# VH-VL binders against Imidazole glycerol phosphate synthase subunit HisH (hisH): the designs that were tried, part 39

Target 1, 225 residues: Imidazole glycerol phosphate synthase subunit HisH (hisH), of Colwellia psychrerythraea (q47xb5)
Amino acid sequence: MTSAKNVIVDTGCANLSSVKFAVERLGFEVTITDDITIIQQAEKVIFPGVGSAKHAMKNIKAKNLEAALQGLTQPVLGFCLGMQLMTESSTEGKKSSTEGNNDDNTSHIVPCLNLIPTNVEPLKAQGNRLPHMGWNTLTQVSNHPIFKGISEGDYFYFVHSFAAPISEYTIASCEYGSTFSAAIAKDNFIGCQFHPERSSALGSKIIQNFLELDSTELNQELVNL
Short names: E, the ipSAE of ESMFold2; O, the ipSAE of OpenDDE; V2, 0.75 times the mean of E and O plus 0.25 times the DockQ between their complexes.

## First folded at step 16 (VH-VL; framework fv_ofatumumab)

Design g8 (from f4 with heavy chain S55A; at its last look DockQ between E and O 0.27; V2 from the best seeds 0.00; counts 0 for: pae O 2.2 > 2)
Fold by OpenDDE, look of step 16:
Structure g8 (fold): chain C 225 residues (1-225), chain A 122 residues (1-122), chain B 107 residues (1-107)
Amino acid sequence: as target 1 above (225 residues)
Amino acid sequence: EVQLVESGGGLVQPGRSLRLSCAASGFTFDDYAMHWVRQAPGKGLEWVSTISDNAGYIGYADSVKGRFTISRDNAKKSLYLQMNSLRAEDTALYYCAKGPYDWVFETYFDYWGQGTTVTVSS
Amino acid sequence: EIVLTQSPATLSLSPGERATLSCRASQSIYSYLAWYQQKPGQAPRLLIYDASNRATGIPARFSGSGSGTDFTLTISSLEPEDFAVYYCQQYDNWPYTFGQGTRLEIK
């Protein structure tokens, strides 16, 4: 198979078409694949995801992608669950809704890819409705290259019930009952909790910034939140 | 092969209750959001309810909100719809449907059962 | 809620002909649109998701196109088994809604 410049990883747990369309609208070519060789040879890798970490990790392992993803050296951008999968683990549990009869309050820890040394936990919504759904603002934004042209107060589209806490790897934050990481980064791995593909022009800007990112820029000293 | 088998339908009077069940097989049940969609006789399709464990989301159409309750038993690979205070307009074939993943948004229905008929007499 | 309007209400064609079905949304839904086929006495079957992706097992003669507000389902050459009712469905915003359907009948 021929090498692809930009790749969207097919884990089986993502709306791949939505991400593909977002990339193509910007004028970039992109290939959706679960082929390890193509992924490894890609210049840029987008790692989207929705659903449970458990399911996603299961699929990743079934597709034998785990080691390949962990070994990537080119820039990787995770979307939503994709970001969460980059962490050490995700604590998943059943959340009771005001409208439902979910009586299963059990939680479990799902080991993830361990690319960024942080953990995903249930979002502390402090009485706000879960999941966190819709448009919300970034409260702090670092000088990370993916945030070029992005400012505090800018709106992005969120849909999640779990979040990474503020840590040394946080490159943007958001408030929803509590402060959480809207984005995290370490080395060549970048993750956004929000959905750039659904975040209008600013979301597109994030994607564009990433696709135009010089790998050497990721090695520069960045100011963390 | 993915299979969804609905049951529990029947003839009831207005104001009564009915509980529908959907038995799932052929896939990892707890990895997917599940849905109810109904179709009145000779009419189109109407979304009724959705449950997603991962998102912790339960949704209802306005027409059934406060009267219907969706639930699931992952151990039994079963989806349920408790229907209270039934009305004539609730008369329909009720389909159990599977989503492509366990999430609250961007959900279509990739597999459907054959449905169970609910008739509410006037 | 987002309203989906399908046209035509009824389409009469013969086997071998090309069928073009339209679905229009009251507002932009990006590509969050699915198409379903429902034969008499049967449950709906997913044909297309995300506006243009064929579901598993769907013949190549079925194709979807469009984005934003205007979508099209095309059947390049009708087979006898293709005569049915077709629904579009948006999943951009809750509540998810369906079009009223297009009945494809034998001429």
Scores: ipSAE 0.358, ipTM 0.779, lowest interface PAE 2.2, mean pLDDT 91
Fold by ESMFold2, look of step 16:
Structure g8 (fold): chain C 225 residues (1-225), chain A 122 residues (1-122), chain B 107 residues (1-107)
Amino acid sequence: as target 1 above (225 residues)
Amino acid sequence: EVQLVESGGGLVQPGRSLRLSCAASGFTFDDYAMHWVRQAPGKGLEWVSTISDNAGYIGYADSVKGRFTISRDNAKKSLYLQMNSLRAEDTALYYCAKGPYDWVFETYFDYWGQGTTVTVSS
Amino acid sequence: EIVLTQSPATLSLSPGERATLSCRASQSIYSYLAWYQQKPGQAPRLLIYDASNRATGIPARFSGSGSGTDFTLTISSLEPEDFAVYYCQQYDNWPYTFGQGTRLEIK
């Protein structure tokens, strides 16, 4: 049996290589794995993801990872879809019915890991082009430890069509037609809608802050945005 | 067994249009991104276009932007490429390809069709 | 645009020999590299993805290595069916690009 300090959960998603490289160029060792024991014993867990919640949740269940991820007590940082999978559900489900005008909108709801009591919904772009793709700023930034050295107006890379609304779990916000959660957190679970691994120096700062996190910093009271 | 069958190729004059189709079977089509890749006679491979599982994300090679349009019909398990304003340099064997993800970034092509030939000449 | 340069352009070997094919990227592509085999009149066939992972059904004699900018495809002991053209492909960023190919031919 092998033990690893830092782990990237192998969700079968496309961006695992760039996430691993982003960690390694900061000088940290990291292991990509779907081995439940290795994930549970790690000190820090990175939970990446791109694509649809439906496909990612099917893979997580097929790998028997759902309960293991829900039971993690160490710090966990989710990237993009990884953040969305931490919520209760996502409304990104596919149309599967030909029932004409009687479509059941609950068939588009994908249950997620239910770690942070909020939901993911279509981004209210209000005439702006979807997907929200490119560099954009954080409009509010809390005192959460991952944001050490990060301020309102700092640029991060986004590519998404769904987002979590503003809630008591929001630790940073962004505006694209409407305001949405650029990051959310509850207890040990932290998620960013942006891609730290592709956000240059400030994205690297987020990853570094996470990897250097200690228990005192997670217990600190967060302020409202 | 994954199968991809392209059709709609032919001989056309420069400036004209052609629409390619790809019929897919043997996998859950609407869970995967789909792609077009072409190969000019005696040449290597060139990526043309990419479309995500729900068509929410679409990419094009610079050489075809504004002229080609990728689309899909998930109910019919079909991928399409509308090619307008064709040029001699568009002459190639056009492959339909499947990626391993529902995502159009950081992706390779795990299954390929047999291709359909497009020839653009006067 | 990320340019992939394959070397050698042509490799002439006999069955049973080891083949080593190179692909160099013009910038770091992490491990986002795939290798394909193509025989005349056939579609490309995926061999290796993510630089070193063998695709389903690919014989163990095929292996890939490398990261960053330098990548290698190795065929440990050539079989007669391995004589073909080999392409590398990067998928770090759009446009996705292929190397120009290495022709592996029977001596």
Scores: ipSAE 0.532, ipTM 0.809, lowest interface PAE 2.1, mean pLDDT 90
ESMFold2 (binder alone), look of step 16: mean pLDDT 94; pTM 0.957

## First folded at step 17 (VH-VL; framework fv_ofatumumab)

Design k1 (from f4 with heavy chain P100Y Y101F; at its last look DockQ between E and O 0.37; V2 from the best seeds 0.00; counts 0 for: pae E 3.3 > 2)
Fold by ESMFold2, look of step 17:
Structure k1 (fold): chain C 225 residues (1-225), chain A 122 residues (1-122), chain B 107 residues (1-107)
Amino acid sequence: as target 1 above (225 residues)
Amino acid sequence: EVQLVESGGGLVQPGRSLRLSCAASGFTFDDYAMHWVRQAPGKGLEWVSTISDNSGYIGYADSVKGRFTISRDNAKKSLYLQMNSLRAEDTALYYCAKGYFDWVFETYFDYWGQGTTVTVSS
Amino acid sequence: EIVLTQSPATLSLSPGERATLSCRASQSIYSYLAWYQQKPGQAPRLLIYDASNRATGIPARFSGSGSGTDFTLTISSLEPEDFAVYYCQQYDNWPYTFGQGTRLEIK
C-alpha cells in the first residue's frame, strides 16, 4: 500500500517543495499528491498555495479536486492562498490598472471552496506599501490548538495584497494599516494568511502543533478575539 | 509553440531612456509571471525584473531599482521594460523570459526570447 | 544577496566523457536551483529545475543533484551539442542570482 499519514495537496503552486522541507525538518513524513483517494485517507492534510485565486481555482477544478476538498473531515491547514481559497470568494481576480488602463470589466469575484463563511478583499494598508511583505506580529491570538506556544507579538512572514476581514472565524489577527485575519478556522479547516514554512522556528511550531492535533481538540469552543 | 520576441533595443546615450517590448504567443499569457534577464557582452546572466500574472507583485534588481519599470498588457500579450537614466553598465542583451508559475517567488524561467541589444555609450 | 559560485570556470573534455559541474551557494537555498545551457549566439535553455528534475525535452544524460549549498550537474556521456556554457540559478529569494558560468569546451 502507498497510503500516507500526512499529505500536501498538489495544486501545482510554486511553494510545494518549501512546505515539504518544512514538514520533514520536524521529523514527519509527508507526501505531495493530487490523488483524491490518498488525500481523503490521510490523517492530516496541508493545503498550500501561492499565486492568484483565479489560477488556483482553475487548477483545482481541472484536477476534479473541488468536491474532494470540500468533503474532507480530518484536520486541514492552509497557508496564504490556501487559506484564501477556503473562503467563499476573493476579489483577487481583478486585473490591476497600476501600469495604465488594463481593466477587464468581466467578473472580479472569484468563487472559492466555500469552507469558511468569510471573504477575501483588498488589504486596506492606509499608506503602507502593498504587498504586505515581510515579518509582522500577531496582535491577538485565540486559544486554538495550533497556537500552543505562540503568543501575541510573535513574528511571522507575510506576503499578500488581499486579506480576510475580522469575523467570527478569526483565530488570530495582525495589523498593517488596518486589522485583518492572520488566521481563520471553522470545524476541521484552519487557514493562516502568513507562511509557516517561511517563518523560522515559530512557523515550524505552527506546523508541528497542526501535525500533532488530536481530532477531538478541534471540537472545543474558541474564545473570541 | 511558445514564442517571445523582444524589440526596442538600440544605441542610446547615457542619461537617456529606452522602452523594450516583448510580444508573447503560444501560451496563455495571463496565467504566468514574466521576467527580464540581461547579459552584458562576454558576461553572465543577471536577473533584472519580475512581474506577476496580474501585476500585483513586482520585483527589481538593486542595480535598476528606481530607474526601470516593468509592466504588462495582458490584452495585448505584451511585456514592457521602461529604462530611464541609462548608464554604460546597462549595456547588455535583454531577454524576455516566461516564468513557470503565475507567482514571482521560487520561480525559474522555462522559455526565453532571443533578446534585444541595448548599448549605452556616448 | 545569495552568491552562486560555479566550478570549474572552464572544463575541457571530449565527446563520450562524463562532465561534472559544481555550483555552491553562499547560504542554503534548499532545492531552489535551476541549471541552464547557453550556446554562442543563443538564449539560455532550461535543463534542470528544483535541483534534480529534468525539464521537458532534456535528454536523460543530463542529471542534477544536491541540496542546501552544494549542487552538481552531471552529463553522463558528452555529445558534440553539449559543448556550451552552463549557468546555475537560485530562486530561493530575491534578487534571483546566477552563477558566473562554466564553459564546457572540446579538448
Scores: ipSAE 0.351, ipTM 0.735, lowest interface PAE 3.3, mean pLDDT 89
Fold by OpenDDE, look of step 17:
Structure k1 (fold): chain C 225 residues (1-225), chain A 122 residues (1-122), chain B 107 residues (1-107)
Amino acid sequence: as target 1 above (225 residues)
Amino acid sequence: EVQLVESGGGLVQPGRSLRLSCAASGFTFDDYAMHWVRQAPGKGLEWVSTISDNSGYIGYADSVKGRFTISRDNAKKSLYLQMNSLRAEDTALYYCAKGYFDWVFETYFDYWGQGTTVTVSS
Amino acid sequence: EIVLTQSPATLSLSPGERATLSCRASQSIYSYLAWYQQKPGQAPRLLIYDASNRATGIPARFSGSGSGTDFTLTISSLEPEDFAVYYCQQYDNWPYTFGQGTRLEIK
């Protein structure tokens, strides 16, 4: 099997074509795969995802990717659900509105990959419409290398009803009824709640920064929010 | 095998109400967003409504907002569409459709029922 | 809303020929496009998702390509059962919208 420099993990729970296209537009080569060996040997790993954590984790387990992902030492960038899956758990199942039906307030805690020790929770929208969808600004941006050329007030594209709270792992924040983590990082694992592949030039800049990232930079002390 | 079976269609006068049902089987119902899509006679496809449990999203086409209500019963593996204040332009074959994910965005319809016919005429 | 325009409206071909169907979006939808086949008296069937991925059970003669605003469905060699109406659908933004359809008829 040939080694790939850049890999997009195929969990079966993402529009992989859009991610691939975003990477290739920048002039980088990338391979989509669920092959553990290829993923492990990659210099950079992109971990995209959409949908529910429950469904994604089922697929990850079915593909025997769980341990492999947890053991990765190269830089990994999660998109949206991919970021959420990097956390300890995701609480899902709360309905914001059931028109004509009884509200099922039953929540389910979905264990995730536990790469970043935080938990994903329902987004406290404070009356705003869920899901949080569309363009919104980063309210705080750290000096993390992936945010080179990115500033507070810059717009990114969001699609989510759940979010990681502000924590020591937050490297960017956003406001939507409440403050939540737009991005989190720990060690070689980085996650963006927004969709870089859908965030125009600035999203592309995030992807580029990641793909050009020197792994040694991740070992530096970063200023958190 | 995934199966979706619609029912509840019929002939009604304008201004009346009708409730459609969709019985689902062959998959974990509560893991997926469910949708209604309609097709007027001899015409194309039109999205009508979507409901997702995990995202909490409920959506309607502008043409049916305020008149139609989508709901689901996960225990019964059933999807519903309450249609009030029906109009002639609501005449269509109504399909129940399964989303690929329990996520309202970036999801396509991977399975469809055979549909139930709604005719609104004076 | 995002408008999908399919072309041609009608395509007349013979079995064994190559069919090329187009779908154009009024704005970029990235790769969030699906193709459906609908035969007379039947429900739509998913053919392609994410612009270029064949759904389960779909023959290899069907292929999808494109990104952004321009998409193509190709049937490399038409079989008799392929004559139907084909719809594209975007799932980038609400409301989800369909193209008006291309009718593939036997010449």
Scores: ipSAE 0.415, ipTM 0.798, lowest interface PAE 2.4, mean pLDDT 91
ESMFold2 (binder alone), look of step 17: mean pLDDT 93; pTM 0.944

Design k2 (from f4 with heavy chain G99A, light chain W94Y; at its last look DockQ between E and O 0.27; V2 from the best seeds 0.00; counts 0 for: pae E 4.5 > 2)
Fold by OpenDDE, look of step 17:
Structure k2 (fold): chain C 225 residues (1-225), chain A 122 residues (1-122), chain B 107 residues (1-107)
Amino acid sequence: as target 1 above (225 residues)
Amino acid sequence: EVQLVESGGGLVQPGRSLRLSCAASGFTFDDYAMHWVRQAPGKGLEWVSTISDNSGYIGYADSVKGRFTISRDNAKKSLYLQMNSLRAEDTALYYCAKAPYDWVFETYFDYWGQGTTVTVSS
Amino acid sequence: EIVLTQSPATLSLSPGERATLSCRASQSIYSYLAWYQQKPGQAPRLLIYDASNRATGIPARFSGSGSGTDFTLTISSLEPEDFAVYYCQQYDNYPYTFGQGTRLEIK
């Protein structure tokens, strides 16, 4: 099997096509695959995700991708749920039946890939409508290489009801009722809560920055938020 | 095998209300977004509404906004459509449809029910 | 809303012939296009998704192509059971919309 320079991990995510198109519009080649060997040999790995953490982790395990993903040493960029899956765990509420009296408000903790030592929690929207959907601004942006040419106040597209809190791993923040991590990073793993593939030119810039990223830059101590 | 079975259709006068149900089986119901699509007699297909649990997204066609309400009961593996202030133009076969993922975007319909007929006439 | 225009409205062919159906979008929808088959008295059936991916259980004689604004469904060799109405649907942006349909009838 021929090694692919850029790979999108196929975990059964719905936004694979959108990510692929975003990459290709920039002039880069990319392969969608769930083949462990191809993923391991890739120079860059994009890790998108949609749906629930529970469902995604189930798929990852079924495809025997868990250990492979955890062992990756090349740059990895998670999108949305993909970012969340990079954390230690995600606390997800039981999908509320809109009709049933049994608001089983029981939150379930879903163990994730544990690549970045933080936890995903329900977004504290403070009365705002959930999900957080649409364009919103980054309130703080670090000097992480992925944010080259990106500034505070720049708009990105969000779709989520859960979020990583502010931590030492936060490299960008956003406000929606509360402050949450718009992006997190540790070592070779980077995650964006927003959808770069849906964030117009600035989203494309994020993707480009990642694909052009020198892996040696990730080993440097970066100034966090 | 994926199965979707609609019910609740019937003949009603304009201004009245009707509630449609869709019973799902053969898949993990709460892992997927669900939709209503309708087809007027002898006409094409029209998207009506979408509900995604994980994203929390609910959407309506402009033609039904403010009148129709989509909901779901995951425990019962059921999808619902409450239709209020019905109009003659709401006359159609209403299909319950499954999305390939629980996601707000990029949703096509990989499985359909057989539909339930709603007729609005004076 | 994004308008999908299908052509021709009606296509009359014989078994064994090649069928080519077109769907044009009013704006670019990338590859977010699906094709459905609907037989009389039946629910629609998914044939193609993402413009060119064949759904599970769909015969190899069905194929989809195109991107942007112009899309094509091709049936390489028509079988008697293929005579039906075909719809395209975009899922790039809400509201999701369908084409008006192409009726494939037996000559």
Scores: ipSAE 0.483, ipTM 0.826, lowest interface PAE 1.6, mean pLDDT 92
Fold by ESMFold2, look of step 17:
Structure k2 (fold): chain C 225 residues (1-225), chain A 122 residues (1-122), chain B 107 residues (1-107)
Amino acid sequence: as target 1 above (225 residues)
Amino acid sequence: EVQLVESGGGLVQPGRSLRLSCAASGFTFDDYAMHWVRQAPGKGLEWVSTISDNSGYIGYADSVKGRFTISRDNAKKSLYLQMNSLRAEDTALYYCAKAPYDWVFETYFDYWGQGTTVTVSS
Amino acid sequence: EIVLTQSPATLSLSPGERATLSCRASQSIYSYLAWYQQKPGQAPRLLIYDASNRATGIPARFSGSGSGTDFTLTISSLEPEDFAVYYCQQYDNYPYTFGQGTRLEIK
């Protein structure tokens, strides 16, 4: 048994099985769990998420996972909402325009895990349809280790109406009306706005790069963004 | 027990309007995405429309876009489909369907109502 | 739009036999496929989600497999109540689409 011990955090979201399949297809063993001890002892932690930040944070608190996640020191990779939950807060109630009747304009500020000092805001789509849904390119890519073999112009699958703005924590960017963070990172916490589990061979490359990380790679200085 | 009960179907002439309702019970309605799916007589299933838990996303099949409007009232645990400018090809049994999560994408339909029949004929 | 093609259109078998139903997608849908059973006069019933996961309360004789473009529903030993129409559904992208159905009928 020489495989790294890998965990997918059970946040009660829809995409857990798809994430597990994506990891297993690469030849890695992985366990879905909400057991704090198992999460804390894992070598790699995948933090998935889809849906609303409000519902996800409620579930995390109900499972008593908040402090445990905040205390992780091993590499952690968040997918889509998982990235957004790593920020300080999400302004979900301040939605960008949609096709439907937007009768609910009440602002909802959702405190998140506060792992990366940035925030999530409605995506400034500049007249483009929301959600931003489908394949789109990375417009800037840093030398972060998860991007080994990934270049500017490579396609990834996006589906989101909220995004983190460009900041010092941005490790890749994307454009959809405005430029937003396609990925963010600080220390051991890494988040992708796109869905690696749905992004074909390049998404699999992101997951593989993450699972093959060691601690010295994350402690190196980032360049270009 | 999850229960979805559709109503409002009937016989109408082309060009007229009809409003379908779906009453939900046995689950927390405002935590889930909801959908309309239809089945023409003797034919297969066709997705019609989707609405997210907070109505923040609404989607339509191209065949109904601009004519049908999906909505929900979470306080009344009800889903609606306003159907305008009805055509003969809209004749079908219309099902209310529940998603298993609050997420409107990557979703299937874990519970279905009994359906309500819409017949568009002169 | 993602087209799902089911085969065969009709499958005639006897109780106790093994049924194999195919669903092919016009492009990769990864594992975003569900299977439904529909009996006459009834709404569809979810059998399988995410290509291979059995829904709660579905008998063990039902199993799903496949990924990418090719998917299979298998019923290991047919019971009389299994004779119905079966639909696959993709949920990779909008519009969500269904296959045309496979009618499993008693020989």
Scores: ipSAE 0.215, ipTM 0.659, lowest interface PAE 4.5, mean pLDDT 87
ESMFold2 (binder alone), look of step 17: mean pLDDT 93; pTM 0.944

